# Designs tried in a protein design chat: VH-VL binders against q8ixk2r445to577. Part 4

Target 1, 133 residues: q8ixk2r445to577
Amino acid sequence: FFGMLQNKGLTDYCFDYNPPDENQIVGHQVILYLCHGMGQNQFFEYTSQKEIRYNTHQPEGCIAVEAGMDTLIMHLCEETAPENQKFILQEDGSLFHEQSKKCVQAARKESSDSFVPLLRDCTNSDHQKWFFK

## First folded at step 22 (VH-VL)

Design d04
Fold by ESMFold2, fold request of step 24:
Structure d04 (fold): chain C 133 residues (1-133), chain A 120 residues (1-120), chain B 107 residues (1-107)
Amino acid sequence: as target 1 above (133 residues)
Amino acid sequence: QVQLVESGGTLVQPGGSLRLSCAASGFTFSKYWMTWVRQAPGKGLEWVAHIKQDGSEKYYVDSVRGRFTISRDNAKNSLFLQMNSLRPEDTAVYFCAREGYQSLYYFDSWGQGTLVTVSS
Amino acid sequence: QSVLTQPPSVSVAPGKTARITCGGDNIGWQYVHWYQQKPGQAPILVVYYDSERPSGIPERFSGSNSGNTATLTISRVEAGDEADYYCQVWDRSYDYVFGGGTKVTVL
């Protein structure tokens, strides 16, 4: 799949990535923002290796969750996808992070009104359901 | 590092035309949306126009649509603003600005500005 | 967001803290960016995405954004911080919106 990765429960919000510049695309957190499709920063690819790729930049970035963390962070893609970069997009729209055994949820940051994708215990919440458009 | 240098600002009569230029250096120009922002004397900042990395999409504030044309030449690292049917209300310092990488939410670098005066 | 409201001026003693507000309906759902402009100079970005600082901006510049108000905070104010400060958002319906600006005077 390729396109804007949207949340079912948090209507009209998409994965959004904003690195500081063209030379520093690694290590920053993925956020959620209103879908607009006007920048390249809202387009991602879900690959056969179960990666979520930021592929509008070369070299390509792959979303990862570091051990013990719940935030989605950009890493460089590798030839063989590391386990912390593998997400299972289920038929019901849930996005499961196999290494942590948790699901990606649209969540409000405690310190602001902004939204980010975070790992949480898996539930049937629409805030844990995702689709490409 | 990043440098943006505007030129072409001068005194022009109402109804006249003027072309502004912005020379960019210190970054890969073709990877960024570019913007013009203006500031009337003693007033605040007002966004004027911006243009996509490849020049294929252009957006304008309502007050200049149909009169101003933003353009870019990526081979020459240059941004332009063609200003036609100029009015006294267009009198301002015009700044060239670079937007965030692949996003379009803010301006991370600004030029020194060039003054356009529209007066009889 | 079609309008962002800033106080026209703020006075602060050297070494004290200046707080500059930027008001807008549900502005906490948007990311707010802040610029400093000294007389006769270009604006410079001092805070973006509510609270992040570009390289070279001192840590005494900080930001927050919640509810209907974003705030730029300048701690340990110096004479060199005397400038106009603008907040800004991007909106897919209105494009770029700047606040009216706040003149910070260090007395």
Scores: ipSAE 0.530, ipTM 0.857, lowest interface PAE 2.3, mean pLDDT 91
Fold by OpenDDE, fold request of step 24:
Structure d04 (fold): chain C 133 residues (1-133), chain A 120 residues (1-120), chain B 107 residues (1-107)
Amino acid sequence: as target 1 above (133 residues)
Amino acid sequence: QVQLVESGGTLVQPGGSLRLSCAASGFTFSKYWMTWVRQAPGKGLEWVAHIKQDGSEKYYVDSVRGRFTISRDNAKNSLFLQMNSLRPEDTAVYFCAREGYQSLYYFDSWGQGTLVTVSS
Amino acid sequence: QSVLTQPPSVSVAPGKTARITCGGDNIGWQYVHWYQQKPGQAPILVVYYDSERPSGIPERFSGSNSGNTATLTISRVEAGDEADYYCQVWDRSYDYVFGGGTKVTVL
């Protein structure tokens, strides 16, 4: 699966990643923004290693969850996907993080009405359902 | 250090043409969307046009569509704005700006601008 | 088609806090960016994605965005903070929208 990773409950919002510059392509938070279909900052791939890869030039970035955090942070992809970078996109659309055993939910950012994907306890909410478009 | 240097701004009569240039340095030019933003004297900022890394996509503000053409030469780290059928209301300082890396949303670097004056 | 509304001017005494608002319908659902422009100079990005600061921007600059109002806050204002400030958003119509700008005067 590849393309825009769009939320079902939060209509027209997609995964979005915007590194500060070409030399700081990892270590920053993945956010949600209106789906625009222009690729790049909204182009992701779900791989056979259960990674969510960001469409970048080498080196490639993979979404990771750091210890103790509920945010999605971009890390470098590795030959063998580390445990903190493994997600299961389930049939019902839920995006499950294996290590934390939590689901990715479209949520509001603290102190802002802007949206970010956050790890939350798994529910049947459409805000925890995602699909590639 | 990121540097953007505009040039080409001058006085031109209505209906005339002018080509602006922007010389970029201090970063990999071909990896960024580039944009032109203008500012009329004593007025606010107005987005004019932007161009994709490979030049395959170009977008314009409505008021300049059909008259202005944005282009780039990645080999020369240069951004251009061809302005035709110029109008007095096109009078402004034209800024060259770099958009965020792989982003479409904001401008993280700006040049000092070049003044274009359209007057009879 | 989005319209961003800023107050034309804000006056603040040195050491005090300046707040510059940017109004727009449901602007809180968008990411707002802020630029500082001093007379005769190029704009400088001071806040992006509502509340993030670029490298080199003092922590005195902060941003928030909720409802219909985004706010740039400048704490412990210095004389050097006197400038025009612009809010900006991007819409899916491939258009960048700027606010009208706010002139901040340090008294």
Scores: ipSAE 0.671, ipTM 0.898, lowest interface PAE 0.9, mean pLDDT 93
Fold by OpenDDE, look of step 22:
Structure d04 (fold): chain C 133 residues (1-133), chain A 120 residues (1-120), chain B 107 residues (1-107)
Amino acid sequence: as target 1 above (133 residues)
Amino acid sequence: QVQLVESGGTLVQPGGSLRLSCAASGFTFSKYWMTWVRQAPGKGLEWVAHIKQDGSEKYYVDSVRGRFTISRDNAKNSLFLQMNSLRPEDTAVYFCAREGYQSLYYFDSWGQGTLVTVSS
Amino acid sequence: QSVLTQPPSVSVAPGKTARITCGGDNIGWQYVHWYQQKPGQAPILVVYYDSERPSGIPERFSGSNSGNTATLTISRVEAGDEADYYCQVWDRSYDYVFGGGTKVTVL
């Protein structure tokens, strides 16, 4: 699966990654923004290694969850996907992070009206459902 | 360091044509969306047009659509703005700006601008 | 097309805090970016994605965005901060929209 990764509950919002510089493409947080499909910032790929790749840069970036965090951070992809980069996109649209045993949820950032994908306890909320478009 | 240098701004009569150029250096030009923003004398900033990395997508503010054409030459690290059917209200300093890396949201680098004056 | 409204001017004494507002309908749902422009110079990005600072921008510059108002805050204002400041968003109609600009005067 590849393309825009859109949230079901938060209508018209997609995964969005915007590194500040061509030389600093990792270490920043994945956010949510209105789906537009025009820029590489909204192009992702779900791989057979259970990675969510930012497949617009070489070397490629892979979404990871750092220890103790609930945010999605871009790391470099590895030949063998590390445990903190493994996600299961289930048939019901839920995006499950294997290591944390939590689900990716579209959520409002604290003290902001901005939206970000965050790890939360798995529920049947549409805000935890995602699809490629 | 990132550098953008505009050129081509001059005095032109209404209905005339002008081509602006922007020379980019200090970064991988072909990896960025590029944009033109203008500023009328004593006025605020107005977005004019932007173009995708490979030039396959171009977008314009309504007031210039059909008259202006944005283009780029990645081999020459150059951005262009062809302006036809110029009007007095097109009088402005035209800035070349780089958009955020692989983003469509903000402009992280700007040139010093080139003045276009449309007057009879 | 979205309309962003800024106060035309803000005056602040040295060492004090300047706050520049950018009003827009549900602007909190959009990422707001801020630019500083001094006379005869090119704009400089000072805040992006509501509250992020580009490299080289002092911590004195901060941003927030909620509801219908985004705010650029300049703490410990210096004489060199005197400039025009513009807020900006990306519109779903595929246009970029700037505020009208705010002239910050350091008294």
Scores: ipSAE 0.582, ipTM 0.885, lowest interface PAE 1.2, mean pLDDT 93
Fold by OpenDDE, look of step 23:
Structure d04 (fold): chain C 133 residues (1-133), chain A 120 residues (1-120), chain B 107 residues (1-107)
Amino acid sequence: as target 1 above (133 residues)
Amino acid sequence: QVQLVESGGTLVQPGGSLRLSCAASGFTFSKYWMTWVRQAPGKGLEWVAHIKQDGSEKYYVDSVRGRFTISRDNAKNSLFLQMNSLRPEDTAVYFCAREGYQSLYYFDSWGQGTLVTVSS
Amino acid sequence: QSVLTQPPSVSVAPGKTARITCGGDNIGWQYVHWYQQKPGQAPILVVYYDSERPSGIPERFSGSNSGNTATLTISRVEAGDEADYYCQVWDRSYDYVFGGGTKVTVL
């Protein structure tokens, strides 16, 4: 699967990654923004290694969850996907992080009305449902 | 370091044409959306146009659509703005700006601008 | 298209805190970015994505965005902070929209 990763509950919002520059493509947080399909910042790929890749840049980035965190951070992809980069995109649209045993949920960012994907306890909320478009 | 240098601004009569250039350096030009923003004397900032990395997509503010054409030459690290049918209200400093890496949301680098004056 | 409203001017004493507002209908649902511009100079990005600071921008600069108002906060204001400040969003209509700008004067 590849393309825009869109949330079901938060209609018209997609995964969005915006590194500050071409030399700092990792270490920053994945956010949510209105789906527009114009920029490479909204293009992701779900791979057979259970990675969510940001593959519009070389080297490729892979979404990871750092220890003790609930945010999605871009790391470099590795030949063998590390445990903190493994996600299961379920048939029902839930995006499950294997290591944390939590689900990715569209949530409001603190101190703003903007949105970010965060790890939360898995529910049946549409805000935890995702699909590629 | 990122550097953007505009040129081509001059005095022109209404109805005239002018081509602005922006020379980029210090970054991989072909990896970024590029934009033109203008500022009338004593006024605020106004977005004018922007162009996709490969030049396949171009967008304009309504007031310049059909008159202005944005283009780029990635081999020369250059951004252009062809302005036709110029009007007095087009008088402004025109800034070349780089958009966020692979994004469309903000402008992280700006040139010093070039002044375009449209007057009889 | 969105309309962003800023106060024309804000005055602040050195060492105090300046707050520059950017009003817009449901602007809190958009990412707001801020630029500083001094006379005769190019704008400089000082806050992006509501509250993120570019490298090199002092921590004195912060941003928030909620409801119908985004705010740029400049704490411990210095003389060098005197400038025009512009808020900006990317509109769903594929246009960029700037606020009218706010002149910050350091008294």
Scores: ipSAE 0.352, ipTM 0.825, lowest interface PAE 1.5, mean pLDDT 92
Fold by ESMFold2, look of step 23:
Structure d04 (fold): chain C 133 residues (1-133), chain A 120 residues (1-120), chain B 107 residues (1-107)
Amino acid sequence: as target 1 above (133 residues)
Amino acid sequence: QVQLVESGGTLVQPGGSLRLSCAASGFTFSKYWMTWVRQAPGKGLEWVAHIKQDGSEKYYVDSVRGRFTISRDNAKNSLFLQMNSLRPEDTAVYFCAREGYQSLYYFDSWGQGTLVTVSS
Amino acid sequence: QSVLTQPPSVSVAPGKTARITCGGDNIGWQYVHWYQQKPGQAPILVVYYDSERPSGIPERFSGSNSGNTATLTISRVEAGDEADYYCQVWDRSYDYVFGGGTKVTVL
């Protein structure tokens, strides 16, 4: 799939990536923001290797979760997808991170009213349901 | 380093036309939305217009819609503002600004501006 | 978000803390960006995405945003911080909205 990765429960919020500039796209956190589709920063590809790719930039970025963390961080894609970059988008819309056995959830930041995707124990919450638009 | 250099600002009579240019360097111009922001003497900042990376989408503040046209030439790393039917209230310093990489939420680099004066 | 409200001025003694507010209905759900502008100069970005600093901006510049108020905080204010400060948001309905600006005077 290719497009904006939208949350079902947090209506009209999409994955959104905002690196400082074209030379610093690795190591920053993916956030959620209102879907608008006007910038290239809300477009991602879900691949046959189960990657979520930021492919409007070359070299392409792949979303990863670092060991012991719950935040989604941009890494460079590799020829064979590492386990920490694999996400299973299931038929019910849940986005399962296989290595951690957790699901991606739309969550409010502790220090603000803004939202980010975080790994949480899997539930049936619509805040853990995602689809491409 | 990022550099934006505006030119073309001058004195013009009401009803006249003027074309502003902005020369960009130090970054991959075609990968950024670009904007014009103006500031009337003694006043605050006002967004005027911005344009998508490939030039296919253009947006304007209501007060200039139909009179101003933003454009870009990615081969020449240049941004333009064609201003027609100029009014005294268009008098301002016009800044060229770069928006965030592949995003459009803020302005991370600004030129020094070019002064447009619309007066009889 | 169609209007951002800033106080017209703030006075602060050297070495003290300046707090510049930006009011908007539910502004905490948006990202707020802050610019410094000295007389006769172009604005420069000092805080973006509520609390991030561009390279070269001293860490004594910080920001927060929740509820109906975003705040730019300048700790240990220096004479060189005397400037106009603008908050700004973007959204699809109104594009870019700037606050009216706050003149910070270091006295």
Scores: ipSAE 0.633, ipTM 0.883, lowest interface PAE 1.9, mean pLDDT 92

Design d04
Fold by OpenDDE, fold request of step 24:
Structure d04 (fold): chain C 133 residues (1-133), chain A 120 residues (1-120), chain B 107 residues (1-107)
Amino acid sequence: as target 1 above (133 residues)
Amino acid sequence: QVQLVESGGTLVQPGGSLRLSCAASGFTFSKYWMTWVRQAPGKGLEWVAHIKQDGSEKYYVDSVRGRFTISRDNAKNSLFLQMNSLRPEDTAVYFCAREGYQSLYYFDSWGQGTLVTVSS
Amino acid sequence: QSVLTQPPSVSVAPGKTARITCGGDNIGWQYVHWYQQKPGQAPILVVYYDSERPSGIPERFSGSNSGNTATLTISRVEAGDEADYYCQVWDRSYDYVFGGGTKVTVL
């Protein structure tokens, strides 16, 4: 699967990654933004290693969850995907992070009404449902 | 040390044409969307046009569509704005700006601008 | 096309806090970016994605965005902060939209 990763509940919002520059590709938070389909910042790939790759840049980035955090942070992809980079995109659209056993939910960012994907306890909320478009 | 240097701004008569250039350095030019933003004297900022990394996509503000053409030469780290059928209301400082890396949302680097004056 | 509304001017005493608002319909659902522009100079990005600060920008600059209003906050204002400030969004209609700008005067 590849393309825009769009949220079902938060209509028209997609995964969005915007590193500060070409030399700071990792370490920043994945956000949500209106789906537009134009930029590399909204293009992701779900791989057989259960990675969500930001592969419009070399070296490629993979979304990771750092210990104790609920945010999605871009890390470098590894030859073998580390546990903190493994997600299960389930048939029902839920995006499950294996290590934390939590689901990715579209949520409001602190200090703003903008949105970010955050790890939350898994529910049946459409805000935890995602699909590639 | 991102640097953008505009050139080509001058006085031109209405209906005339002008080509602006922007020389980029200090970054991998071909990896960024590039944009032109203009500012009329004493006025605010107005986005004019932007162009995708490979030049395959170009977008314009309505008021310049059909008259202006944005282009780029990645081999020369250069951005261009061909302005035809110029109007007095096109008078402005034209800024070359770099968009966020692989982003369409903001401009993280700006040149000092070049003044285009359209007047009879 | 989105319209961003800024107050034409804001006056603030040195050491005090300046707040520059940017109004727009459901602007809180967008990411707002802010630029500082001093006379005769190019704009400088001071806040992006509502509240993120570019490297080199003092912590005195902060941003928030909620409802119909985004706000750039400049704490402990200095004389050097006197400038025009512009908010900006990217419209899904593929148009960049700037606010009208706010002249911040340090008294």
Scores: ipSAE 0.706, ipTM 0.908, lowest interface PAE 0.9, mean pLDDT 94
Fold by ESMFold2, fold request of step 24:
Structure d04 (fold): chain C 133 residues (1-133), chain A 120 residues (1-120), chain B 107 residues (1-107)
Amino acid sequence: as target 1 above (133 residues)
Amino acid sequence: QVQLVESGGTLVQPGGSLRLSCAASGFTFSKYWMTWVRQAPGKGLEWVAHIKQDGSEKYYVDSVRGRFTISRDNAKNSLFLQMNSLRPEDTAVYFCAREGYQSLYYFDSWGQGTLVTVSS
Amino acid sequence: QSVLTQPPSVSVAPGKTARITCGGDNIGWQYVHWYQQKPGQAPILVVYYDSERPSGIPERFSGSNSGNTATLTISRVEAGDEADYYCQVWDRSYDYVFGGGTKVTVL
């Protein structure tokens, strides 16, 4: 799958990645923002290796969650996907992170109106449902 | 080191035309949306226009739409603003700015500006 | 967002904290960016995405954004922080809006 990765519950919000510049694409957090498709920063690929790739940049980035953390951050992709970069996009739309056994949820930051994807205990919430468009 | 150097600002009569240029270096120019922002003397900042990485999409503030044309030459790492039917209220320092990488939300690098004066 | 409202000026003593507000209807649903501009100079980005700092911006600069107000906070203010400060947003109609600017005076 390739396109904008949109949340079902937080209508019209997409994965959005904004590294400082073309030479610093690793280590920054993925956010959610209103879908617009005008920049390349809202386009991701879901691969057969269960990666979520930022493939509009070369070398490509892969979304990861570091052990003990709940934030989605950008790493470089590798030939064989590391365990912390594997997500299962299930038929019901849930996005399951294998290593942590948690689901990606659209969440509002504490004391902020901004939105980010975070790992949370899996539920049937529409805020844990995702699709490409 | 990112550098943006504007040129072409000068005194011009109302109704006249002027072309501004911006020379870019220190980054992969074709990977960024580019913008013009202006500032009238003693006033605040006003976005004027921006252009997509490949030049295929261009957007303007209402007050200049139909009179100004933004363009770019990626082979020469250059951004341009063609200004026609100039009015006294177009008098400003015009800044060339780079937008965030692959994003269009903010301006992370700015040139020194070039002064356009529309008078008489 | 079609208008962002900033106070025209803020005075602050050296070593104290300056808070510069940027008002807009539901501005907390957007990301706010802040620029510092000294006389005769180009603006520089000091905070983006509400609270992130570009490389080279001291940690004394911070930001927050919730409800109808975004705030740029400059702690331990120095004389060199005296400048005009602008907030800015982008929205889906592909336009950029700057606040009117706030002159920070360090007394």
Scores: ipSAE 0.542, ipTM 0.864, lowest interface PAE 2.2, mean pLDDT 91
Fold by ESMFold2, fold request of step 24:
Structure d04 (fold): chain C 133 residues (1-133), chain A 120 residues (1-120), chain B 107 residues (1-107)
Amino acid sequence: as target 1 above (133 residues)
Amino acid sequence: QVQLVESGGTLVQPGGSLRLSCAASGFTFSKYWMTWVRQAPGKGLEWVAHIKQDGSEKYYVDSVRGRFTISRDNAKNSLFLQMNSLRPEDTAVYFCAREGYQSLYYFDSWGQGTLVTVSS
Amino acid sequence: QSVLTQPPSVSVAPGKTARITCGGDNIGWQYVHWYQQKPGQAPILVVYYDSERPSGIPERFSGSNSGNTATLTISRVEAGDEADYYCQVWDRSYDYVFGGGTKVTVL
């Protein structure tokens, strides 16, 4: 799949990545923002290796979660996907992080009324449901 | 080192035309939306126009639409503003600015500006 | 978000904290960006995405945004912080909106 990764419960919000510049695309947090499709920063690829790739940049970035953390951050993709970069987009729309056994949820930022994707215990909440387009 | 250098600002009579240029260096120009922001003497900042990375989409503030044309030449790392039918209220310092990487939310680098004066 | 409201001026003593507000209906659902402009100079970005600092901006600059108000906070104000400060958002209709600007005077 390739497109904007949208949340079902938080309507019209998409994965959004805004690194400082073209040379500093690693280590920053993925956020949620109103879907618009005008910037390349809202387009991601879901690969056969279960990666969520920021592929409008070379070298490509892959979304990861570090051990013990709940934030989605950008790392460089590797030839073989590391376990912390594998997400299963399930038939029910849940986005499951295999290594942590947790699901990606639209969650409120601590410092504002805006939202970010975070790992949470899996539920049937529409805030944990995602789809491309 | 990101650098944006505007040129072409001068005194022009009402109804006249003027072309502004902005030379960019220190970054991959074609990967960024580019913008013009103006500031009338003693006043605040006003967005004028911006243009997509590949030049395929252009947007303008209402007061200049139909009179101003933004354009870019990615091979020459250059941004342009063609200003026609100039009015006294177009008098301002015009800044060239770079938007965020592959985004369009804010302006992370600015040129020094070039002064356009429209008076008879 | 067609209008962002800033106070025209703020006076602050050296070493104290300046707070510059940016008002807008439901501005907390938007990301707010802040620029500093000294006389005769181009603006520079000092805070973006409500609370992030570009490299080279001192930690004395911070931001918050919730409800109808975003705030730029400058702690331990120095004479060199005397400038105009503008807030800015991007609207889904592809329009940029700047606040009217706040002149910070360090007395």
Scores: ipSAE 0.554, ipTM 0.867, lowest interface PAE 2.4, mean pLDDT 91

